# Ledger of designs, part 29: VH-VL binders against 7-cyano-7-deazaguanine synthase (queC)

Target 1, 227 residues: 7-cyano-7-deazaguanine synthase (queC), of Persephonella marina (c0qst3)
Amino acid sequence: MKQSSSIIILVSGGMDSAALLWLAKKEFDKVYAVSFDYGQKHRVELDFAKKLTEEAGVEEHFIAEVPHLKGIKGSALTDRSVEIPSEEYPEGPPVTTVPMRNLNFLSIAASFADIYEIENIGIGVHSVDSPYPDCRAEFVSAAEAAINASSVMVAKKKNRITVYTPFLGMTKTDVLRIGLELGVPYEKTYSCYRGTIPPCGECATCRQRIEAFRSVGLEDPWFKKER
Below, E stands for the ipSAE of ESMFold2; O stands for the ipSAE of OpenDDE; V2 stands for 0.75 times the mean of E and O plus 0.25 times the DockQ between their complexes.

## First folded at step 12 (VH-VL; framework fv_ucenprubart)

Design q6 (from n4 with heavy chain S31E; at its last look DockQ between E and O 0.65; V2 from the best seeds 0.00; counts 0 for: pae E 5.4 > 2)
Fold by OpenDDE, look of step 12:
Structure q6 (fold): chain C 227 residues (1-227), chain A 124 residues (1-124), chain B 108 residues (1-108)
Amino acid sequence: as target 1 above (227 residues)
Amino acid sequence: QVQLVQSGAEVKKPGASVKVSCKASGFSFSEGYYMAWVRQAPGQGLEWMGFINPSGGSTWYAQKFQGRVTMTRDTSTSTVYMELSSLRSEDTAVYYCARGLYDWEGSHTPFDYWGQGTLVTVSS
Amino acid sequence: EIVLTQSPDFQSVTPKEKVTITCQASQSIGEYLLWYQQKPDQSPKLLIKYASQSFSGVPSRFSGSGSGTDFTLTINSLEAEDAATYYCQQYYSLPPWTFGGGTKVEIK
């Protein structure tokens, strides 16, 4: 049964956000989407996000420009002088970290939620022990509090904005299983941090994606052997 | 210098398969390149068939060839392969491999170097 | 998919004359346009990338211009060796990165 409510989903074009989008379409009456151009090397993911949102059927898809994040140095995602490594994620924050990225993204999404009177914001964070601080449960709680404290809608209507995190505490494989059950077109998703077409297969996100498919007895659509 | 050397001409019957090779030299498959296959029917224009990233082996095929085309690579020999199955007379063409570039800034540039082409003739 | 329309399909030109070939896109593609030269029984060769940037080794008589939907390849002074078919190609956003139909240039 669908909830008689609306939600705005953070959509990147990646496999996790795709699963979130399809889940939201199942659980909510009206689904909006927002994607971000922040100077990421894998900017091509935005083109995938557009295709995914179109196929899913959202009310509106917002593309938010975040130019100040383009100036962040030291991150392999935004700094052209820093190479994206061909290895798995370390236990600590990886070089692919963009400081405060998700806080910025949630803030922007909340602005749209406020104007469109949307009471739910969906984000596809999953790992409890994520190397990224802004993917943890503590971050989500803090961000939600800040959003509610700053919302004009909340102040006037005395309602609440909820940050929807259905995958919190799950593994990437768990999320993949959910997406498979929902019929997510994973061949139309893009997860590579290098932004190559086709994906590189060597960066941490490619490797994790490939492994996730393998773990469920499938081949990654990008890397499957035909015949 | 960059070179792409393709395998020789092929003659096939309808329903058969053909596998064309493209050996690369003068660059590494791990240096931000992708390989494409483009064909050209006699007296016609250029038609894109698909891409392969030699680094990880990922592929992107044109919708027209989905289910019939398979692109692979051998990193040890710096060779890319294109196999086309269920051949038809309409598949008669010169098949080219071409190199594309990724500049590590999110931009791509097709196709700066081309193979010499491989004629595939499909006839009864 | 994005459609590229080239004009003209064919032209016969006297040596030393200026040649102009146009390529029109069905939608805006920014500057993501390539020009190729293909001589008879040869592979295509890249001439211009990003609509106006000459590829290495390309003679100065070749130039590209345009942005958005309308693009032009110019040969300032045609040489006999320039007899060929020229193709435009777009690489805007995701594949397919489609080609124009080609323009055949012959020498009078």
Scores: ipSAE 0.798, ipTM 0.904, lowest interface PAE 0.6, mean pLDDT 93
Fold by ESMFold2, look of step 12:
Structure q6 (fold): chain C 227 residues (1-227), chain A 124 residues (1-124), chain B 108 residues (1-108)
Amino acid sequence: as target 1 above (227 residues)
Amino acid sequence: QVQLVQSGAEVKKPGASVKVSCKASGFSFSEGYYMAWVRQAPGQGLEWMGFINPSGGSTWYAQKFQGRVTMTRDTSTSTVYMELSSLRSEDTAVYYCARGLYDWEGSHTPFDYWGQGTLVTVSS
Amino acid sequence: EIVLTQSPDFQSVTPKEKVTITCQASQSIGEYLLWYQQKPDQSPKLLIKYASQSFSGVPSRFSGSGSGTDFTLTINSLEAEDAATYYCQQYYSLPPWTFGGGTKVEIK
């Protein structure tokens, strides 16, 4: 259902954000996008994000630089001395965790929302499959409260900013089914945390994506079975 | 020292398939290098066919060749393969493998080292 | 798709003279351009990357310049072993990474 409203979507170039983007194009009149460059090893995802937003036809696509996060030691995504794992780690948040990534991203997106008077901020989190604390319902609720308490637009107009999380409580497979129904061009999405082209197929995000396609009886466009 | 050694020339009939090999030495397939295939018809320029990441085996094919080309690897022998099916006379060409690196910081050098080429002749 | 147009198609040059080869892109590609040398019966050899950066072991008489849409390969003093076909290639962003049509250089 289309609304006579606007949304800004956090777009990474991955499967979840692509599904959110296509869903938002169906549900909202004006769709903006923001992507973040924080020095991640998989910066090529930004090139894929640009292709996705061009195809979807967003109003504007911002690339926000977050130099604070660039080179933070201890994360496999931003520290070259930390290897991207080929196996899932059994304890605690994965080594691919960038500290408070989604909190930083939502606050920046909220600044755009406040300036442009956008009432919705979309993020493609789903807590069932996520090992990251900043992808959970508790985090979303707290962030939304802080955004609403901070917003000049909300204070003046008696409106509310909604953090739109339609996939919360879903699995990767559930989100994939939604995206397939919406016609998401998954061959134009990118998930590899190692930043290789073609994708490595061995990092946790590559394996999770491959498994999601297999679970619905399809092959991942990047990893088609050999004849 | 990086070296790419390809399989020998082949003569094929229309409708057949060909599988060209490229054996790599001087680097590991786990280092993030991709392996590309480029062909050159007699008297013509260079045409990119696609590439494979030999870590994990993912591929990206040029649209012209999708459905006819398959790229694979064997990590135990450090070898990549390109198979082209449903051959036509216009597929007569020298087929090269080449190495490249896509650096996640945004600067890369495609095709820094090339194989010697494999002539595939398709004749009726 | 980004199209690269090379000029000239063919050049016959007196030894020791300067050779200039141009490559024009259909859109801006920054400095993401390579130059290759291909001798008959041989595979291409990388000469220049990032528009102007010489690859290891390339003689100093080879130089590249340009950015955006217009690029040049220069051979300052042609040697006999430089007779070859020269190709440009762009690698701007995502594939396809297209090639120019080539420039054949012969010794007069």
Scores: ipSAE 0.163, ipTM 0.657, lowest interface PAE 5.4, mean pLDDT 84
ESMFold2 (binder alone), look of step 12: mean pLDDT 88; pTM 0.888

## First folded at step 13 (VH-VL; framework fv_ucenprubart)

Design r1 (from n4 with light chain Q27E S28D; at its last fold request DockQ between E and O 0.54; V2 from the best seeds 0.00; counts 0 for: pae E 4.3 > 2)
Fold by ESMFold2, look of step 13:
Structure r1 (fold): chain C 227 residues (1-227), chain A 124 residues (1-124), chain B 108 residues (1-108)
Amino acid sequence: as target 1 above (227 residues)
Amino acid sequence: QVQLVQSGAEVKKPGASVKVSCKASGFSFSSGYYMAWVRQAPGQGLEWMGFINPSGGSTWYAQKFQGRVTMTRDTSTSTVYMELSSLRSEDTAVYYCARGLYDWEGSHTPFDYWGQGTLVTVSS
Amino acid sequence: EIVLTQSPDFQSVTPKEKVTITCQASEDIGEYLLWYQQKPDQSPKLLIKYASQSFSGVPSRFSGSGSGTDFTLTINSLEAEDAATYYCQQYYSLPPWTFGGGTKVEIK
């Protein structure tokens, strides 16, 4: 079976997408990247994403705007009147959920894949119990089917487009271990939903990242003190 | 309104450490502002050393100072600290604290208010 | 790292005359430039943000302009209290947020 030589990676500047980017650089001949501007309060992540893709040496890094997500109210990521919470919600999707975020992102990435004849689309989703519906295996399978059904490249070449999800079924800690082995420069990654620099240390994403490092006996580079 | 008041001048020998304080008033440490440290050697320009988010205590140090600088805060007294170790004669400078904000829409104003400065003299 | 080059290094100016200070960036930084005033034995004070927006309490004789790589601070009618060193600083994207070398303005 013919192994694909190229991939386009969804890169957010965070830990999971960085681990995926470093993994993809080892597994594929050509690596492209795409990042999305959808009115997120943490637009600083795009600046970090650019630094990561420059260091990794991708073929091209696209910044795609998603205007319709900028107008959606009620999400802490896009609506200035909704405060970014410091606490985890006990049930249901967090207030930081942007509706159908990964569905929009994968469809746009698929357009780039079709244009550049890229056979793989990489996304750093993990954990089967994620509170985000668009981070689960059933979503990935459905999205891949829709992409293949609509791709001109697939129709012409009879190749399939694979949605590459190597971290599916893993915990945050598992993904961190992989990234550490790959040499991911975690000091150059950014996760804070508040968009502060340095990171706030109070939002759910900051706390999850800090705990992941603690669980492997390490200190988060952002909270590492020089002594 | 916004004020940053720093600790007094210090004289140190090479190899020692210095810890400079900066007490803030007129804004909340939880409002998203960072606190930066900038130094100025005699007759020279301004040099950024790093900054701290006093809410969670995260830091970003300039590469030149990585390994020698530590920035901390005390939220109960609204005070940030900068400690510089392994002092050399070229570390003789006025050390300023300053406030800034990196806005989530990409519009920000680094270093909008400054402390009065703290002279640190390294002499043997 | 983005380098800022200020010109001139110094100027001696008769009161009430116009002062022009330039700052040139090694890369396109949009409008992400600040101007500071530092009087002798004092800390820097912010004058201009976002290339052209006056900070609160700044006299109207101070103005900033420019975009991309070329920026200007103008003092339309120099007052005696304006004798100082002026610094530009870029804050494009992520640190390091570098400073220009300074321009010393003296009253003649």
Scores: ipSAE 0.287, ipTM 0.689, lowest interface PAE 4.3, mean pLDDT 84
Fold by OpenDDE, fold request of step 14:
Structure r1 (fold): chain C 227 residues (1-227), chain A 124 residues (1-124), chain B 108 residues (1-108)
Amino acid sequence: as target 1 above (227 residues)
Amino acid sequence: QVQLVQSGAEVKKPGASVKVSCKASGFSFSSGYYMAWVRQAPGQGLEWMGFINPSGGSTWYAQKFQGRVTMTRDTSTSTVYMELSSLRSEDTAVYYCARGLYDWEGSHTPFDYWGQGTLVTVSS
Amino acid sequence: EIVLTQSPDFQSVTPKEKVTITCQASEDIGEYLLWYQQKPDQSPKLLIKYASQSFSGVPSRFSGSGSGTDFTLTINSLEAEDAATYYCQQYYSLPPWTFGGGTKVEIK
C-alpha cells in the first residue's frame, strides 16, 4: 500500500537511483525528483534521468544547477585535467570524490522539500563501507538533523523531514535485485563516469554495474551480445 | 593518418545475414573514440544504425534495427564489425563505418572519418 | 526523435556564386549540428561541427551558422569541385542523431 506521503528523490540516471525511484513510486503517494548539473563529465546522465522520471511518472522533475561544484579541482568527475581511472577504487576515497557532494545535493533537495511541503527525501546510498564519507549512515543522520534544524516548514508545522535511505547496508547487487523485482528499465539507466555513449565499461562504476548484473546471472544491457 | 578500411561488397539472399568489418588504423581503440555504422540506400540519404564503444564493447542500436543488428569489436586488430540479420531487399545499401570522438569536456563529436563503404545487395 | 529538414532539396548554381543551404530542427538543439559533404560514389566528409566550427582541411569558402532550430551552410564562392550532396546532422542529447534529407548542389 502506498503511503499518503510525498517524497523527493535524488535521481542521477544511474542504476541505483533508478531503483530508488521505482521503489518510491511504489511506497509513496507523490514522488518528485531532483537531478543535479554540477559539471560532471558524465553529464549525459541527466538525459537519462529525464527519461527515467518521465517513464516513472513523477509529479515534477527538478534540474538543479550546482555551479560551485563545477569549480572543484582535483576530482576526476569535475576536473577536466584529471582522467577517470579504469581501475577499481582503492580503500580510501577515490579520485572521483567530489567533496561534500551529497551534502550539497541533500541541502538543495531539502530546499525543494521545504517549499513543496515534502516530508521525505530519498537518496540511493547503499554501501556501508563506501569510500565516500557522504554515503555513510553517519552522514545521513547528520544531514537529516541539519535539514530539520534548518527547515522553515519543520519550524512552522512542527513536522519532520526524513531522509529516506532504503538501501543502506545493501550491496549494489542487493539494490539491483530490488530494482529487477520492481521492473526498473535498466537499459534506460546510465552509470558510466566517463560520460561516453555508449558506456566505457572500464571505469569503476561501469565495472561495478557489470559485476552486479553478472552476480545475478544477467548481462548488463549495455554490454550484452544480441547474437 | 587515420583510415577506416571496410570489407568488400556482399550479395545476400533475403533472410540471410551479413557481417561487415571495419579496420581502423592511425589511431587506437581507446576511451577517446567510438565507432558508428551508417547506411545509405541507393539514391537515398544517410541513416544511423548504431554505436559501439570499442574500449568496453558496449553498444547502442537504432530502434529500427533492434534485434537484428549486432555490433562487435576486436581490440587486438582494431576492427569493428556490424552484423545484420534477417536481410530484406530494403537493406540493400552502402554501409559505412565512421569514427566519433569523446572530447575532454565529455561531449561527443560525430564522424570525422569514414570508411569507404560496403555495398550490401539483398536480392532473390 | 528530432527531425531535420533541409532546404532546398536541389539547386543548380553557377561557379563563383554563393550557395546557401538551410537545416531546420524540429526542436532546439543548441549548436549540436554538423554538416557533411558527400560527392558521388564517395563517403561523406565532415565540413562543420558545432554549427559553425570548420573541420580541419575544409576550405575557407565553407562556413556554418545558426543555433537553436535554424542552421545554414554557406559556400561563399562555389567551385566546380563543390558539386555534391550536403547533409546536416544533429547530435543533441541522446541518440538517435538524425540526418537531414540532403541538399544536392550541381554546377551549371
Scores: ipSAE 0.841, ipTM 0.914, lowest interface PAE 0.5, mean pLDDT 93
ESMFold2 (binder alone), look of step 13: mean pLDDT 88; pTM 0.896
OpenDDE, look of step 13: ipSAE 0.801; ipTM 0.904
ESMFold2, fold request of step 14: ipSAE 0.062, 0.283, 0.284; ipTM 0.621, 0.676, 0.687
ESMFold2 (binder alone), fold request of step 14: mean pLDDT 88, 88, 88; pTM 0.885, 0.883, 0.889
OpenDDE, fold request of step 14: ipSAE 0.828, 0.836; ipTM 0.909, 0.914

Design r2 (from n4 with heavy chain G32D; at its last look DockQ between E and O 0.24; V2 from the best seeds 0.00; counts 0 for: pae E 8.2 > 2)
Fold by OpenDDE, look of step 13:
Structure r2 (fold): chain C 227 residues (1-227), chain A 124 residues (1-124), chain B 108 residues (1-108)
Amino acid sequence: as target 1 above (227 residues)
Amino acid sequence: QVQLVQSGAEVKKPGASVKVSCKASGFSFSSDYYMAWVRQAPGQGLEWMGFINPSGGSTWYAQKFQGRVTMTRDTSTSTVYMELSSLRSEDTAVYYCARGLYDWEGSHTPFDYWGQGTLVTVSS
Amino acid sequence: EIVLTQSPDFQSVTPKEKVTITCQASQSIGEYLLWYQQKPDQSPKLLIKYASQSFSGVPSRFSGSGSGTDFTLTINSLEAEDAATYYCQQYYSLPPWTFGGGTKVEIK
């Protein structure tokens, strides 16, 4: 049964956000999507996001430009002088970290939610195997609190905006399983942080994706074995 | 000096498969480069068939050739391969490999270097 | 897919004359357009990238212009060696990166 509610989903074009999008379409009556151009090297993901949202049939897909993040130095995602490594993530935050990225994204999404009177914001964070602090439960709670405290809609209507995190506490493989069950077209998703077409297969996100598929006995659509 | 050297001409019967090779030199099979296959029927224009990232081996095929084309690479020999199965007379063409680049500024640049082409003739 | 329409299909030109070839895209592709030269029995050669940037080794008589949907390849003062078929290609957004139908230039 679909909830008689609306949700705005953060969609990147990646496999996790795709699963989220399909889940949202199943669980909610009206689904909106927002993607972000923040100067990321893998900006091509936006093209995939557009395709995914079109296929899923969202009410509206917003492309938000975040120019201030383009100026962030030191991050491999936004700083052209910093290469995206071909190795696995260290124990700490990787060089691919963009400081406060998800907080910015949620804030922007919340602005749309406020204006469109959307009571749910969906983000595909999963904390178990993520090295990023802004993918943790603590972050989600804090962000939700800040959103509600700052929302004009909430202040006027006395309702609440909920940050929907269905994959919290899950592994990437778990999320993949859910997506597979939902019929996510993973061949239309893009996870590579380098932005190459086809994907590089060397960066952490490529490797994680490949491994996730392997874990469920499948081959990554991008990396099929020789026929 | 960048060079792409392709395998020799092939004559095949309908229903057969053909595998064309393209040996690259003058650059490494890093994720910065893409190898594309483009074919040209006699007296016709250019038709894109697909890409392979020689680093990880990921592929993107044109819809027209999906299920019938397989692109592979051998990093040890810096060679990419294009195999086309279930050949038809319409597949008679010169097949080219070409190099593309990712400039790491969010853009792709196809195709700056080309192989010499491989004629594949499909006839009964 | 994005369709590129070249014009004309064929033209016969006297040496030293100016040649103009056009390529029109079915939608805006910004500056993501390439021009190739293909001589008989040869592989295509890249001439222009990003609509107006000459590739290395390309003679100065070749130039590209345009943005959005309308693009032009110009050969200023045609030489005999320029007899070839010219193709435009778009690489806007995701594949397929389609080609135009080609323009054959012959020397009169």
Scores: ipSAE 0.820, ipTM 0.911, lowest interface PAE 0.5, mean pLDDT 93
Fold by ESMFold2, look of step 13:
Structure r2 (fold): chain C 227 residues (1-227), chain A 124 residues (1-124), chain B 108 residues (1-108)
Amino acid sequence: as target 1 above (227 residues)
Amino acid sequence: QVQLVQSGAEVKKPGASVKVSCKASGFSFSSDYYMAWVRQAPGQGLEWMGFINPSGGSTWYAQKFQGRVTMTRDTSTSTVYMELSSLRSEDTAVYYCARGLYDWEGSHTPFDYWGQGTLVTVSS
Amino acid sequence: EIVLTQSPDFQSVTPKEKVTITCQASQSIGEYLLWYQQKPDQSPKLLIKYASQSFSGVPSRFSGSGSGTDFTLTINSLEAEDAATYYCQQYYSLPPWTFGGGTKVEIK
């Protein structure tokens, strides 16, 4: 039953998924990637995701469309009538919440895993107190159980699919340090939820990224400051 | 009908500053667009200076111009500006503004429309 | 910084003949390459995006090809109005989105 180690990574083009991708290339024999087009305002991230997977040299990079998420109202990420906030996230789930996003993404990734007989699914979640319910440890554990209960590959081979979350319990700065050590090309990553070029510098994800670089004594390639 | 109309030619002495304007018409500033500045010295090729997203005002400057270039916008007049300070004779060039597009559907087209150019001559 | 090297620097061509211009990148840039036409005393005009996609209103005699590091602009049957300088530009990584040095095409 000792199979070759393979993984499919959820790649968004952002810093956390890039670090996960580079870590996976070190830890697994075969690395696949999947990215999602769900009508997000920051669709430019998909261009960056493609550049990252090409440089990392993945076995295959799938772009999965998620049509039902493209039309949801009330999320700042998919509804042009809702503005991307400039402030820190408020109490409770933020306006940038896309309902059950990671549940949808993991189930689609699990379908690829089942078809391609991939034993691991990687996702770059890291905060234990995330305001996004689908980024928490208890969600990951429940999703893994549901995936294993549903998998034809698991039933046939009597093996297990593992949801690989190596960054759980880490800060964004911790993940950045890991990625720098691994040689992640952060100039090829994109974080802005507004999808602007250049990135807006004002949304929560831009500010978190800028702060993470500053905390390790570096400037974000997009947000260099000079007099 | 997209148009980018730039301010007129300037003659400056070394050490002065110049501010070139670029007025846009035929489209509205939104997060899907950015405005770039590119210069061309006499008989030379094209040199990228930087860009601004006019809806939010975010900027990026090429390293050789950092500290001397400032890009701003005025959304009420649909105008972007490029200011270059501490001018040298080597800064004599035609300065172009250009539009970049990344629409909601993910189509990215850098510099699809260009202004007519502004000649800046630096001489003592 | 990604360097784009165009060749030839200059080309004099009889009308109706084929013009081929090359652009070589110092590293792989996928298909993220543009071609521009610039006539004397005019601003550049976009011809080709994403290595091979014609921009709106561009005559069918212009085509682009290539990927990775090697790219080609072809004018299939040169017209007199096509005398110009042609530039490639990459937009693969973070800025700067650098330009090639240019290729001047003249009519014999």
Scores: ipSAE 0.013, ipTM 0.598, lowest interface PAE 8.2, mean pLDDT 84
ESMFold2 (binder alone), look of step 13: mean pLDDT 88; pTM 0.893

